# Ledger of designs, part 22: VHH binders against q07589

Target 1, 356 residues: q07589
Amino acid sequence: MSRILVIGAGGVGVITALSLWLKKESDVSLVVRSDYDRVLKHGYTIESCDYGRLEGWRPHHIYSSVEDAASAADNQGYNYIVVTTKNIIDGPVNSRVSNIIRPVLEKNKELHGPQLTTHILLVQNGIDIEKEIWAEFPREQYRYTVLSGIQLIGSTKIGSGHISQVGQDHLSCGAFDPQDAAAIQAANDFVRMYSNEGQNFVEFDPRVRYSRWKKLLYNAAINTSTALVGLDVPRCLEFGVNKKSTEIEVFHPAMREIIAIAASEGIIIEEEFITMFTEITRKKVFKPSMCVDCEKGQLMELEVILGNPIRIAKRNGVATPTLSILYNLLVLVQAKLKERKGLLKFDEKTATLVDE
Short names: E, the ipSAE of ESMFold2; O, the ipSAE of OpenDDE; V2, 0.75 times the mean of E and O plus 0.25 times the DockQ between their complexes.

## First folded at step 13 (VHH; framework vhh_8fcz_2)

Design d2 (at its last look DockQ between E and O 0.02; V2 from the best seeds 0.00; counts 0 for: pae O 13.6 > 2, grease 25.1 > 24.2, placed apart)
Fold by OpenDDE, look of step 13:
Structure d2 (fold): chain B 356 residues (1-356), chain A 121 residues (1-121)
Amino acid sequence: as target 1 above (356 residues)
Amino acid sequence: QVQLVESGGGLVQPGGSLRLSCAASGFTFSRYYMNWVRQPPGKGLEWVSGISSSGGSTYYADSVEGRFTIIRDNDKKMVYLQMTSLKTEDTAVYYCAREYYWGDSYRFDYEGQGTQVTVSS
């Protein structure tokens, strides 16, 4: 039986753990930071459109930290690490994905050496998110694969130990390295272990890079714009000049720039998705995730959604006038959030950022 | 994928006329400027004509101004080049090209095989 550690106990993480648990093909561990005591004592209350109402639910194991999970009493390693936390490159150093998974990778190495390959599934937004892991963990020293998880789900933590899922779980899972046989197999195995027929939708993704560029059409254009202005998508559209300017002058240009960047890498994204991504949300009054994060005073996934694509564009000579403006304005918004959180210090006497 | 398929070329005498067609697919046609470019024998690529996304604006090289007319049909995803008063110097392979911005300048994407136009007495 595969031992799976889920890191991130938000709406996505808890439902991910629940799905694995319900399938009964995995030993499921969940890292729970803020709600650890409550969850330990009372379990989760889950209202799920996929699985119904559950009370007092717990996975097989819960831990208060990744370190605790790594040093669990049974002293066994993990086959899978599922990371559902937001990828915030410009956040605190300790919150970087490489640092988050390090305790488990080290422990696995210690326990099993080359006999255990750890499969790291990144259920995160953005592009080039695998590069951090590859850079921090030399493959000659560590045995691991990196898997991509692209998830569409409506799930939120609505209180301590309380999860509400209002949108069906759709997961696409594949290997970041398309030539890594072990990763490909691991992704297929995960699809099997995660699939609950009739409840969630799970599929293997043979084109991870393509899929991530495609999703960036929405994230880089709509998610970022809404975050900047603090509006839901329908209001963004309706409040535009003649009800057209937002779509024509902001969303579409941004999406076209993403398509151009992808093309520079030999990845062709169909332009039909430009219209599709706008239309699917045109009549749905909701705020995208980045917008919600900003409003809640949480850091945004800015670098993996805009920063990395723009860096690729610059490298490849692709013009990104729309994305660049969005990015640079949101960098300032992000900085404001950081300052409020004490992550940045500005000296008003000297009018300079204090170097830490 | 972007596809551009040119047709309508042929052999014609000086003073004759030809109409070139380009069928576009794989992208939102109505959002792009479309162009015709040509490559004469032994010479480099030469811009011939361009048309705006809506078709409201047309542009021509000095060498073809008054003789060639570019038009487009966004519903059919077609761009045309009506050539009149053809000259021997118009002999070239003609390509339909999608205009796009790359870096700091506009570039042309022409993936088709082109269509041969030969003007000879």
Scores: ipSAE 0.000, ipTM 0.229, lowest interface PAE 13.6, mean pLDDT 92
Fold by ESMFold2, look of step 13:
Structure d2 (fold): chain B 356 residues (1-356), chain A 121 residues (1-121)
Amino acid sequence: as target 1 above (356 residues)
Amino acid sequence: QVQLVESGGGLVQPGGSLRLSCAASGFTFSRYYMNWVRQPPGKGLEWVSGISSSGGSTYYADSVEGRFTIIRDNDKKMVYLQMTSLKTEDTAVYYCAREYYWGDSYRFDYEGQGTQVTVSS
């Protein structure tokens, strides 16, 4: 029976834990943090289009921190660590994925040495998100795999201990390294443990790099643009000069730059997706997640969606005039958000950033 | 197992009409937007039409607006494309496509072999 630790108790994390729990093939632990006392006492209220209404639900175990989950009295280590938090590289150092998962990796090593391989599933947006893990945990010292989770789900926390899921759960799970047989097997095993036939859709992704680069066409061009201006896609398109400038001079050029960057990394993305993604979204009044994050005053996944592709472009000699403008303006939006949250201080007397 | 089966294509004269059908199975059909896409000879895929999960909203590419009508029947798990005033430029293989759109991410899939529409005299 696999022991699974889900980290992050937003809408995605709670539904992830619920799906695993319903399948009855794993021992499910969830790190809750701020809602811990409420969930401990009353459990979750879940209103799910997939799984129905549940009252007083909790997984097999809940913890207020990853450290507590790792040090629990009966803890035997975890086969899977499922990270559902947003990946904000430029955020607080304690929120870095490597720091979040370290207590579990150290405990697994203490308890089992090389005999337990830890499968780290990153259910997060962006490109190159696995590289921090590889850099911080040398493979000669730690036994783990890194898996990719792309989850398309309409699930949000609408109150303390209260989750609303209005869009069907879709999960694509695969190995970041397509040559890592252990990772491939772990991804297939997770698909099996997550699948609730007739209720969700779960699939193995054999081409994780392609999938994430293709998703970046939308994320790097549209999520970023909408976040910058606070508009849904139809408004961005209709408000443009002659109702054309946004797609012709912002969306399409940004997407072409992503295609060029991906090609420099050996990943071919079909150019017809540029037009297809624009036309499909033209009349659908929804704000992408980055735009919603800005509106809520939350930090954006700016570096994994836009910063990382630009760094690849610089290394490979690929021009990114459109992406670079978007990135540099969004860095200012991110700094504004950080200042409001007390993570950045500006001294108005000197007109300089406080370096403390 | 997800399955989309297109049918109803054929050879028609310019100005003629056709009705394409798509039978869906293996997923909760009524929860998904459905689309038609096409691939003209020697060209890439282009989006044609879409319909919301309830059928309350329909969307069309400029090139087909006013001539094509997308319809769905959630009880029968079918989506249709009623095509009228066909032009030679409508010649293509037509695919039915499932979509899921939530503001965080977008996914667009097609699974069938398509149905050939040829408009010529």
Scores: ipSAE 0.233, ipTM 0.665, lowest interface PAE 5.2, mean pLDDT 89
ESMFold2 (binder alone), look of step 13: mean pLDDT 86; pTM 0.864

Design d3 (at its last look DockQ between E and O 0.60; V2 from the best seeds 0.00; counts 0 for: pae E 7.1 > 2)
Fold by ESMFold2, look of step 13:
Structure d3 (fold): chain B 356 residues (1-356), chain A 121 residues (1-121)
Amino acid sequence: as target 1 above (356 residues)
Amino acid sequence: QVQLVESGGGLVQPGGSLRLSCAASGFTFSRYYMHWVRQPPGKGLEWVSGISSSGGSTYYADSVEGRFTIIRDNDKKMVYLQMTSLKTEDTAVYYCAREYYWGDSYTFDYEGQGTQVTVSS
């Protein structure tokens, strides 16, 4: 039976743990931070469009920290680490994925050496998100694979220990390296362990790079623009000059730049998606996820969505005038959010940033 | 595996009417927005119409508004496109497509062969 540690107990993480638990083919652990005491004593209350109403539900194990989860695995370790947190590369060092997972990787290595391969499933947005893992955990010292998870789910925490799921549980899972047979097998095994026929939709993604670049058309052009101005997509389109300038001068040029960057990496994204993403969202009054994060005072996934593509563009000689303006303005928005959170300090007497 | 099967296309005179059908399987149909898209000869795909998961909201491209009607039947897992006042520029292969409604959906799936609509004298 696979031992699975889910990190992140928001709406997505809790439903991830529930889906795995319901299949009865894995031993499910969940890291629960602020809600730990409530969930320990009373369990979760879950209102799920897929799984029904549950009262007092817990996975097989819960822990208040990743460090505690790693310590509790003293004789067994974990086969899978599922990361459902936001990937904030420019955030606090402790919030970086490599630092979050390190206690588990170190413990698995101590217990099993090369006998246990750790499968790290990143359920996060962006491009090049696997590179931090490869850089921080040299393959000669650690035995692991890195898997990609793209999930579409409408699930939120609406109170302490209370989850409301109104959108179907949908997961696409694949290997970042399409030539890594162990990663491909681990992704397919996870699809099997996550699948609850008739209740969710789970699929293997054979082309992770293509899928993430295609998703980046929306994320790097629309998600970022709405976050910058605090508007839903229809308002961004209607408020533009002659009701056209936002899509013609911002969205479309940004998407063309992403297509060019992807092409420089050997990934061909069809140009008709430029207009398709605009049209399917044109009349839907809702704010994309980055805009919502910004409004909640939460740091944005800025580097994995926009910074990383721009770095690829610079390396490959691809011009990104539109993306670069969006990025540089959003760096200021991110700094404002960091200042609000106490992660950045400006000395008003010297008019300089304090970096102590 | 998601499966979308389009049917109901054919040859129609200008001003005529036609009803396209899309049979869906492999997913919980009632939880998703559905769309019709089309590919005119020698051109890229263009969006035609969309419908919310409950059917309470419908959306149309300017070029078809007032002439086309999208409807769905969640019990039968079907989406339809009722087309009237057809014009030669409506000639295209029509595809049914799924959009993910309850989360950040960044996919727009085309799974079927499409159905050919030809409007000519």
Scores: ipSAE 0.057, ipTM 0.581, lowest interface PAE 7.1, mean pLDDT 88
Fold by OpenDDE, look of step 13:
Order: C-alpha cells, then sequence, then structure tokens
Structure d3 (fold): chain B 356 residues (1-356), chain A 121 residues (1-121)
C-alpha cells in the first residue's frame, strides 16, 4: 500500500486527502498546521458536493508539521508527497516548495536509500514550478519524480476543522518530464489511487506543459488584472472604455503574449481560448483567487504565473509588453503586502530597502 | 467516458426558430454548468449561453440576449437551446460544452461533433 503525505490542509488539501482515503488504496497522512489541535480532537466537518457531509473525519495520520510527519515513530517513508499549498517563490524561504518537502526527502533517503523513489505531486498553479525541485535535489543523491497536478475544484476552509466543497473535483495528473517513465507510471498510479468513480474526475495528463500554458491564458491575463484593480471580471469589462477596452487592450493582448511564449517552445495553444475565457465569466460576478488573496492581504502566486513566463519570453526573444506591465505593477503590490506582513523593511530615513 | 451529443440543427429562414438539444453522458450532469458555444464559418469559437448546475441561473451573450433561451433537464441529462428570431449571423456549428470550475478560474470543453445551424433566405 502506498503511503501518501498531503501537505496543505486548506480546502483543496483536505478534499485531496479525503478522496485518497475513501478509495482505500493508500495510507493517507495530512499535515495540519493551524488547526492541528482541533482536528486531532474533533476531526473535520466536511460538506462536499462529491462525498456528502462528513463529521469527525480524519485521515489515517495527522501531523502538526512536515518535520513531525518525517520523524514519526512508525514512519517507513512516503511514496508520494502531494503539495497543495500556494507556490509563492518570493515568499518566506521556509515556504518554498523545496524546503517544504526537504524533511521527507531526507528521511526517505535515510530510511531506504536508492530503494525508494519519492513521487512529488505539485498541485499548484504556474509554469516551471518543477525546476526549483530539480535544482535543489540532485538526482545523484535523491531518488524522486516530479508530477504535475492541475486541480479544478471549488473547496474552501470555512473555519477551524470545517471544509466546504461546492465544486466537483477534477484532477489531471502527469509527469513534468515527458520522458521519465517512472514519473509517468507514478502519475497513472496516482490517478488510480485517487479516482472515486461517480464522485470525482481524475485523468492522466500526457501534455503537462500544454495544460499549464493553457491555464496561464486565464491566470496571466484575467487573474492578474483583477488582482491589480480589485474588481470582479464583469466590472472589469463593463467599466472599460466603451465596455471594450479591458478585453481588447488588456486581456486579449496578455493572452496572445502567453500563446506566443508557448509557441516559442513549440507548444501550440488554440487561439479560440482567447475569447472563451472572457466570455464564460462575462456574466458571472466573480473575483479570481489572486484578487481574493490580495484583498485578504495574502501573498499572490505572482512569480509562477507571470514571472516565470516573462523570463521564458526574454530567453526566447518574445515580446511581452502587456504581461511586463502587469507583472511589474503587481510586484509592487506584492511588496506592499510583504511590508505589511513584516517580510520587507523600508527605511524611510534613507529611503532604502533594509537588507536582511 | 464523457459524451456530448448535439442535435436539432438545420436550415431556417431569417426570423425563424430552432431548438437544439444536447444529450450528456459519462459524468454527473447535475454537478456541472453547461454551455452552448458556436463556430461561425471562418471564425473562432464564440460563447453563446450558459446555465447553472441547478438551472436557476442563465447567461447569454449580448448578441443572442432576448432571442435565445437555455434550459436543462437534470433527470434526462439534457441541455437545450431555444433559438428564436434567428439571423444570418447566427449561422454556425453549435456545440454543447461542459464547464470546469477551478476556484480561481473558469474554462469549458466540448466533446461532441456539433450541430449545423444555417440561417439563410
Amino acid sequence: as target 1 above (356 residues)
Amino acid sequence: QVQLVESGGGLVQPGGSLRLSCAASGFTFSRYYMHWVRQPPGKGLEWVSGISSSGGSTYYADSVEGRFTIIRDNDKKMVYLQMTSLKTEDTAVYYCAREYYWGDSYTFDYEGQGTQVTVSS
């Protein structure tokens, strides 16, 4: 039986753990940081469109930290690490995905050496998110694969130990390296272990890079723009000049730039998606996740959504005038959030950033 | 396996009416927003209409607002598009599409072959 550690106990993480647990093909551990005592004592109350109402639910194991999960007395190592936390590269160093998974990778190495391959599933937004792991953990020393998870789900933590899932869970899982046979197999195995027929939708993704670029059309254009201005999508459209300028001058150019960057890598994203993402939300009063994060004073997934694509564009000679403006303005917004959180210090006497 | 089968298209004169149908299978129909999209000749895909999972909310493109009506039957796993006052510019292949909600974004996909609607005098 595969041992799976889920990291991130938000709406997505808890439902992920629940799905695995319900399938009964995995030993499921969940890292619960903020609600550990509550969950330990009372379990989760879950209202799920997929699985109904559950009270007092717990996975097989709960831990207060990744370190605790790694050092558990009965720990024989983990086959899978599922990361559901937001990927904030410019956040606190300890929040980086490589640092989050390090305790478990080290423990697995210690316990089993080359006999255990750890499969790391990143259920995160953005592009090039696998590169951090590849850079931090040399293949000569560590045995692991990196898997992509693109999850479509409406699930939110609504209180301590309380989860509300209003949108069905869709997961596409594949290998970041399309030539990695072990990763491909691991992704297929995970699809099997995660799939609850009739409740969730799970599929293998043979085109991980394509899928991530496709999703970036929306995230890089609409999610970022709404975050910058603090408006829902319909207001962004209606408040534009002649009710057209936002779409024509911001959304479409941004999406076209994403398409151009993808094309520079030999990945062809269909042009039809440019209008689709705007029209599907035109009549829905909705604020995307980045916008909500900003309003709540939480750091945004800025680097993985805009920073990395722009870096690729620069490398490949692709012009990104729209994305660059969005990115550089949002960098300042992000910095403002960091300052409020005490992550950045500005000395007003010298008018300079204080180096830590 | 997800299946969406469109029907009801045809040739109609301007000002005429058609009713499109989409039969869905292979997924929990009542959990998904459903949409109609169309592809005019030589043009890209255009969103036409959407309906919430329960059917309580409907959405329309400006170009079809007041002329088209989307409805669904969750028991039969059907979505319909009643089209009235048809115009030549409504000529297109019409597809039924299933919406995916990501929490932070929306998208949709379609699996059917579509149904041809031709409005011509």
Scores: ipSAE 0.029, ipTM 0.474, lowest interface PAE 3.0, mean pLDDT 91
ESMFold2 (binder alone), look of step 13: mean pLDDT 85; pTM 0.858

Design d4 (at its last look DockQ between E and O 0.81; V2 from the best seeds 0.00; counts 0 for: pae E 9.3 > 2, grease 26.7 > 24.2)
Fold by OpenDDE, look of step 13:
Structure d4 (fold): chain B 356 residues (1-356), chain A 121 residues (1-121)
Amino acid sequence: as target 1 above (356 residues)
Amino acid sequence: QVQLVESGGGLVQPGGSLRLSCAASGFTFSRYSMNWVRQPPGKGLEWVSGISSSGGSTYYADSVEGRFTIIRDNDKKMVYLQMTSLKTEDTAVYYCAREYYWGDSYYFDYEGQGTQVTVSS
């Protein structure tokens, strides 16, 4: 039986753990940082469109930290690490994905050496998110694969130990390295272990890079711009010059630049997605997730959504005038958020950033 | 396996009416918003209309607002598009599309073959 550690106990993480648990093919552990005591004592209350209402639910194991999960007395290592936390590269050092998974990788190595391959599933936004792991953990020393997870789900934490899922879970899982046979197998195995017939939708993704670029059309254009101005999508559109300037001068150019970057890598994204992503939200009054994060004073997934694509563009000689402006303005917004959180210190006497 | 089967298209004169149907299978229909999209000849995909999972909310493109009506039957796993006052500009292949989301990000699945609507005098 595969041992799976889920990291991130938000709406996505808890439902992920629940799905695995219900399938009964995995030993499921969940890291619960903020609500550990309550969950330990009372379990989760879950209102799920997929699985109904559950009271007092717990996975097989609950841990207060990744370190605790790694050092548990009965721990024989983990086959899978599922990361559902937001990927904020420029956030606190301890929040980096490489640092989050390090305790488990080290423990697995200690316990089993080359006999255990750890499969790391990143259920995160953005492009090139796997590179951090590859850079931090040499494959000569560590045995692991990195898997991509794109999980489309309407699930949120609505209170301590309380989860509400209003949208069906749709998971697409594949290997970041399309030539890695072990990763491909691991992804297929995970699809099997995760799939609950009639409740969730799970599929293998043979084109992980394509899928992630496609998703960036929306995230890089609409999520970022709305976050910058603090408006819902319909207002962004209606408040534009002649009610068209936002779409024509911001959204579409940004999306075209993403398409161009993808093309520079030999990945062809269909142009039809440009208008589709905008039009579907034209009549829906909502703020995208990045906008909500910003409004709530939470750090944004800025680097993985805009920073990395722009870096690729620069490397490949692709012009990104729209994305670059969005990125550099949002870098300042992000910095403002960091300052408020005490992650950045500015000395007003010297007018300089304080090095920590 | 997700299946979406569109029907009801045809040839109609300007000002006429058509009712499109989409039969869905392979997923929990009542948990997904459903949409109609269309592809005019030589043009890209265009969003036409959407309906929430419960049917409580409907949305329309400006070009079809007041003329088209989207409805769904969750028991039958059907979504419909009633089209009235059809115009030549409405000529397109129409697809039923499943909507899903990650947080506030929207995505479409329109794997069906579509149904041809031709408006011509």
Scores: ipSAE 0.029, ipTM 0.456, lowest interface PAE 3.9, mean pLDDT 91
Fold by ESMFold2, look of step 13:
Structure d4 (fold): chain B 356 residues (1-356), chain A 121 residues (1-121)
Amino acid sequence: as target 1 above (356 residues)
Amino acid sequence: QVQLVESGGGLVQPGGSLRLSCAASGFTFSRYSMNWVRQPPGKGLEWVSGISSSGGSTYYADSVEGRFTIIRDNDKKMVYLQMTSLKTEDTAVYYCAREYYWGDSYYFDYEGQGTQVTVSS
């Protein structure tokens, strides 16, 4: 029976825990922060298109911190750590994925050495999100794999302990390192453990790099642009000069730059996706997630969506004029958000940043 | 495994009509928006039409609006494209696609082989 720790109790994390719990093949733990007391006392209320309405639901275990979850696993450890939090590389130190998962990896190392391999499943946006994990946890000291999870779901926390899921849950799970047989096996095993036949759709992703670069066309061009201006996609398109300048001068050039960066890494993305992703959203009146994050005062996944591709481009000699403008303007938006949260302080007397 | 099988294409004269079909399997059809895309000879893919999961909303590319109608039957797990007033410019391979969503991105799944529509005198 696999011991699985889900980190992040937003809409995605709670449905992830529920799906694993319903399969009855896993011991499911969930880290719950702000809703911990409510969920401990009353459980979750879930309205799910896949699973129906549930009242008072809990996974097998809930914890208020990853540290508590690691301590509770004491002699057993966790086979899987599923990270569903946003990946904010430039955020607080304790919000970095490496620091979030460290208590579990340290405990596993203390108790099991090479006996337990911990499979870290990153259900997060962006490219190169696995590389911090590889750098921070040397393989001679830690036994783990890193898996990619692409969760195709509309699941939202609509109140304390209340989750609303629309659209069928679709998870694609694969290994970041296609040469790592243990990771490939772990990804396939997770697909089996997560699958609730007839209720969700779960598949193995043999081409994780391709899948993530393809998604970046939309995220790096459209998600970012809407965040800068606070508009849904249809408004961005209709308000452009001659109703064309946004797609011709912003979206498409940014997407072409992503295609060029991916190509410099040996990943070929079909150019047809440029117009296709624009057209499928032309009539969809809603604000993408980065725009919503900004409006709610939450930090954006800026570095994994724009920063990392630009760093690859610089290393590989690929020009990114459009992406660089988007990135540098969003760095200012992110700094504004950090200032509001007290994570960055500006001394108005000296007109300088106060380093902390 | 998601499977989408297109049919109903053929040779038709300008001004004629065709009805394309797409049979879906391997997923809960009624929970997904569905789309038609096409690939004209020697060109890239073009989006044609979309329909919401319930069928309550339909969308069309400007080039086909008023001439094409997208329809779905959730009981039979089918999506259709009724094409009228066909033009030579409509000549293409037509694919149906399942639309799905992660965070702020929509993706198409169009693994079928498509169905050829040829509009010629």
Scores: ipSAE 0.011, ipTM 0.393, lowest interface PAE 9.3, mean pLDDT 87
ESMFold2 (binder alone), look of step 13: mean pLDDT 86; pTM 0.864

## First folded at step 15 (VHH)

Design e1 (framework vhh_8h63_2; at its last look DockQ between E and O 0.01; V2 from the best seeds 0.00; counts 0 for: sugar tag NWS H35, pae O 15.4 > 2, placed apart)
Fold by OpenDDE, look of step 15:
Structure e1 (fold): chain B 356 residues (1-356), chain A 120 residues (1-120)
Amino acid sequence: as target 1 above (356 residues)
Amino acid sequence: ELQLVESGGGLVQAGGSLTVSCAASGFTFSRYYMNWSRQAPGKERELVAGISSGGSTYYADTVKGRFTISRDNAKNTLYLQMNSLKPEDTAMYYCAREYYWGDSWTFDYWGQGTQVTVSG
């Protein structure tokens, strides 16, 4: 039986853990930080369109931190680490994915050495998110694979120990390295362990890089712009000049730039997706996740969604005038959020950023 | 009305094979974890095998390598292929639905059972 540690106890993480638990093929551990005491005592209340209403649900194991999960007396090594937290590279250092998973990865190495390959599944947005892990953990010293999880789900933490899932769970899982046979196998295994027929949808992704670029059409164009202006997608469209300017001057150019960057890597994204991603929310009052984060005063996944693509573009000589403007404005918005959270300090007397 | 109806039981010689079936109705079969249990005379009912909605299987140690649980969701039918049968396998075999009731898994529905008798 696979031992799986889920890190991140938001809407996505809890449903992920639940799905694995319901399948009854895995030993499921969940790291719960803020709601640990409540969840330990009372379990989760889950309202799920996939699984119905659950009261007092708990996975097999609950831990208050990753360190506790790693140091648990009954820890026999985790086969999978599933990361569902937001990937915010420019956030606190302790929130970096490499730092989050380090205690568990180190413990796995201690327990089993080269006999255990740890599969790290990143259920996160953006591109090049695997590179941090590869850089921090040399493969000659650590045995692991990095897997991609792209999840479409409507799930939110609506209270302490309370999850609401209103959108069906769709997960695509694959290997970041398409030549890594172990990763490919691990991804397929996860798909099987995760699949609850008739309830969730899960599939193997043979084109992870393609899938990541494709999703960035939406995230890099629509998530970012809506976050910047604080509007739902339909309002963005309707409020444009002649009800066209947002689509023609912002969304489409941004998406085309993503397509161009992907093309510079030899990845061809179909132009049809520009129309598709524009139309999917045209008549649905919906604020994308980045917009919601911003409104709630939470840091955005800015670097993995815009920063990394733009860096690739620059390296490859691809012009990104639209994305660059979006990025540089959102950097300021992100800084504003950081300042409010005490992560940045600005001295108004000198009009300078305080160096820490 | 929810129903589970077992069939296929009978008398078989030691070393023989037998397949029992369970026909399910009255619920979305494909979404549920299904189990086979058995009860021998004077013994407690014991779990024999289980299968998830997605096809993941579990077997008791006593039947591993000999029994195979499977399902046909299109036919709403659960199967248990029993090979290399032993006299100790003699029991009433029950099909059961396992359901999550918010905080725990519970066998909430049972069939009437089908008798399997293995002669030595």
Scores: ipSAE 0.000, ipTM 0.230, lowest interface PAE 15.4, mean pLDDT 92
Fold by ESMFold2, look of step 15:
Structure e1 (fold): chain B 356 residues (1-356), chain A 120 residues (1-120)
Amino acid sequence: as target 1 above (356 residues)
Amino acid sequence: ELQLVESGGGLVQAGGSLTVSCAASGFTFSRYYMNWSRQAPGKERELVAGISSGGSTYYADTVKGRFTISRDNAKNTLYLQMNSLKPEDTAMYYCAREYYWGDSWTFDYWGQGTQVTVSG
């Protein structure tokens, strides 16, 4: 039976833990931060389009920190770490994924050596999110694989210990390194352990990088633009000049730039997705997640969605006029969010940023 | 396994009508937005019509007033009634389930499609 640690107890993480728990093929642990005491005493209330209404639900184990989870698994370890937190590399250093997973990997190195391989499943947005892990944890010292999870789900925390899932879960899981046989096997095993036939959809993804670049068409063009202006997609389209300027001058050019960047990395994304992503969202009155994050005062996944592809473009000589404007304006939005959170201070007397 | 199976295509004279259908299985059909898309040789796949879980519809400008999308949630079936057909409507027609939650949108489970050919 696989021992699985889910990190992040938002709408995605809780449904992830529930789906694994319902399959009865794994031992499921969940790291719960601010809601820990509430969930310990009363469990979760879950209203799920996939699984119905549950009251007082808990996974097999809950912990208030990754450190506590690592200590509790001391002589057993974890077969999987599933990271569902936002990847905000320009945020507090303790929110960096390498630092979040370090307690488990250090415990594994200390106590298990090569006897235990831990599979790290990143259910996070963006491109090149695996590279920091490879850089921080050399394979000669640590025994792990890195897996990609692209999860399309409508699940949110609507109160302490209260989860609302209104969109059916679709997960694509694969190995970042397609030549890593252990990672490929682990991804296929996770698909099996996560699948609840008739209730969710889960598949193995043999081309992880292609899938992430394709999703980036939407994320880098639409998710970012809606976040910048605080509007749902239909409003962005209808409010444009002649009801056309947003798609012609913003969405489509940004998507074409992403396609060009992906091509410079040897990944061909079909042009038809430019029109498809615009048209399928044209009539859907809802705000994408980055827009919602801004409204909630939460930091955005800006660097993994826009920063990383722009850095690739600069290295490869690909022009990104549209993405660069979006990025630089969103850097200002991110700074505003950081200022509200006390992570950035501006001295109005000197009109300058304050040290620390 | 999630399946979408299109049927009802064929050869039709210009000005005629045809209904295509899509049988869905493996998911809770009534909870999802569904669409019809089409692709002619050498052209981009385009969205033709969509229908929300609650029955609200939308149409591409090229088919407004001629095509009607509908769904029967009891039978897990999506329909597209095509009237006043033109040669430019000739295409492979696909149904798709739409995802409208989370950070991104995608089409999944394109079936094999059903061919509609309109001759003059």
Scores: ipSAE 0.011, ipTM 0.381, lowest interface PAE 8.9, mean pLDDT 87
ESMFold2 (binder alone), look of step 15: mean pLDDT 81; pTM 0.806

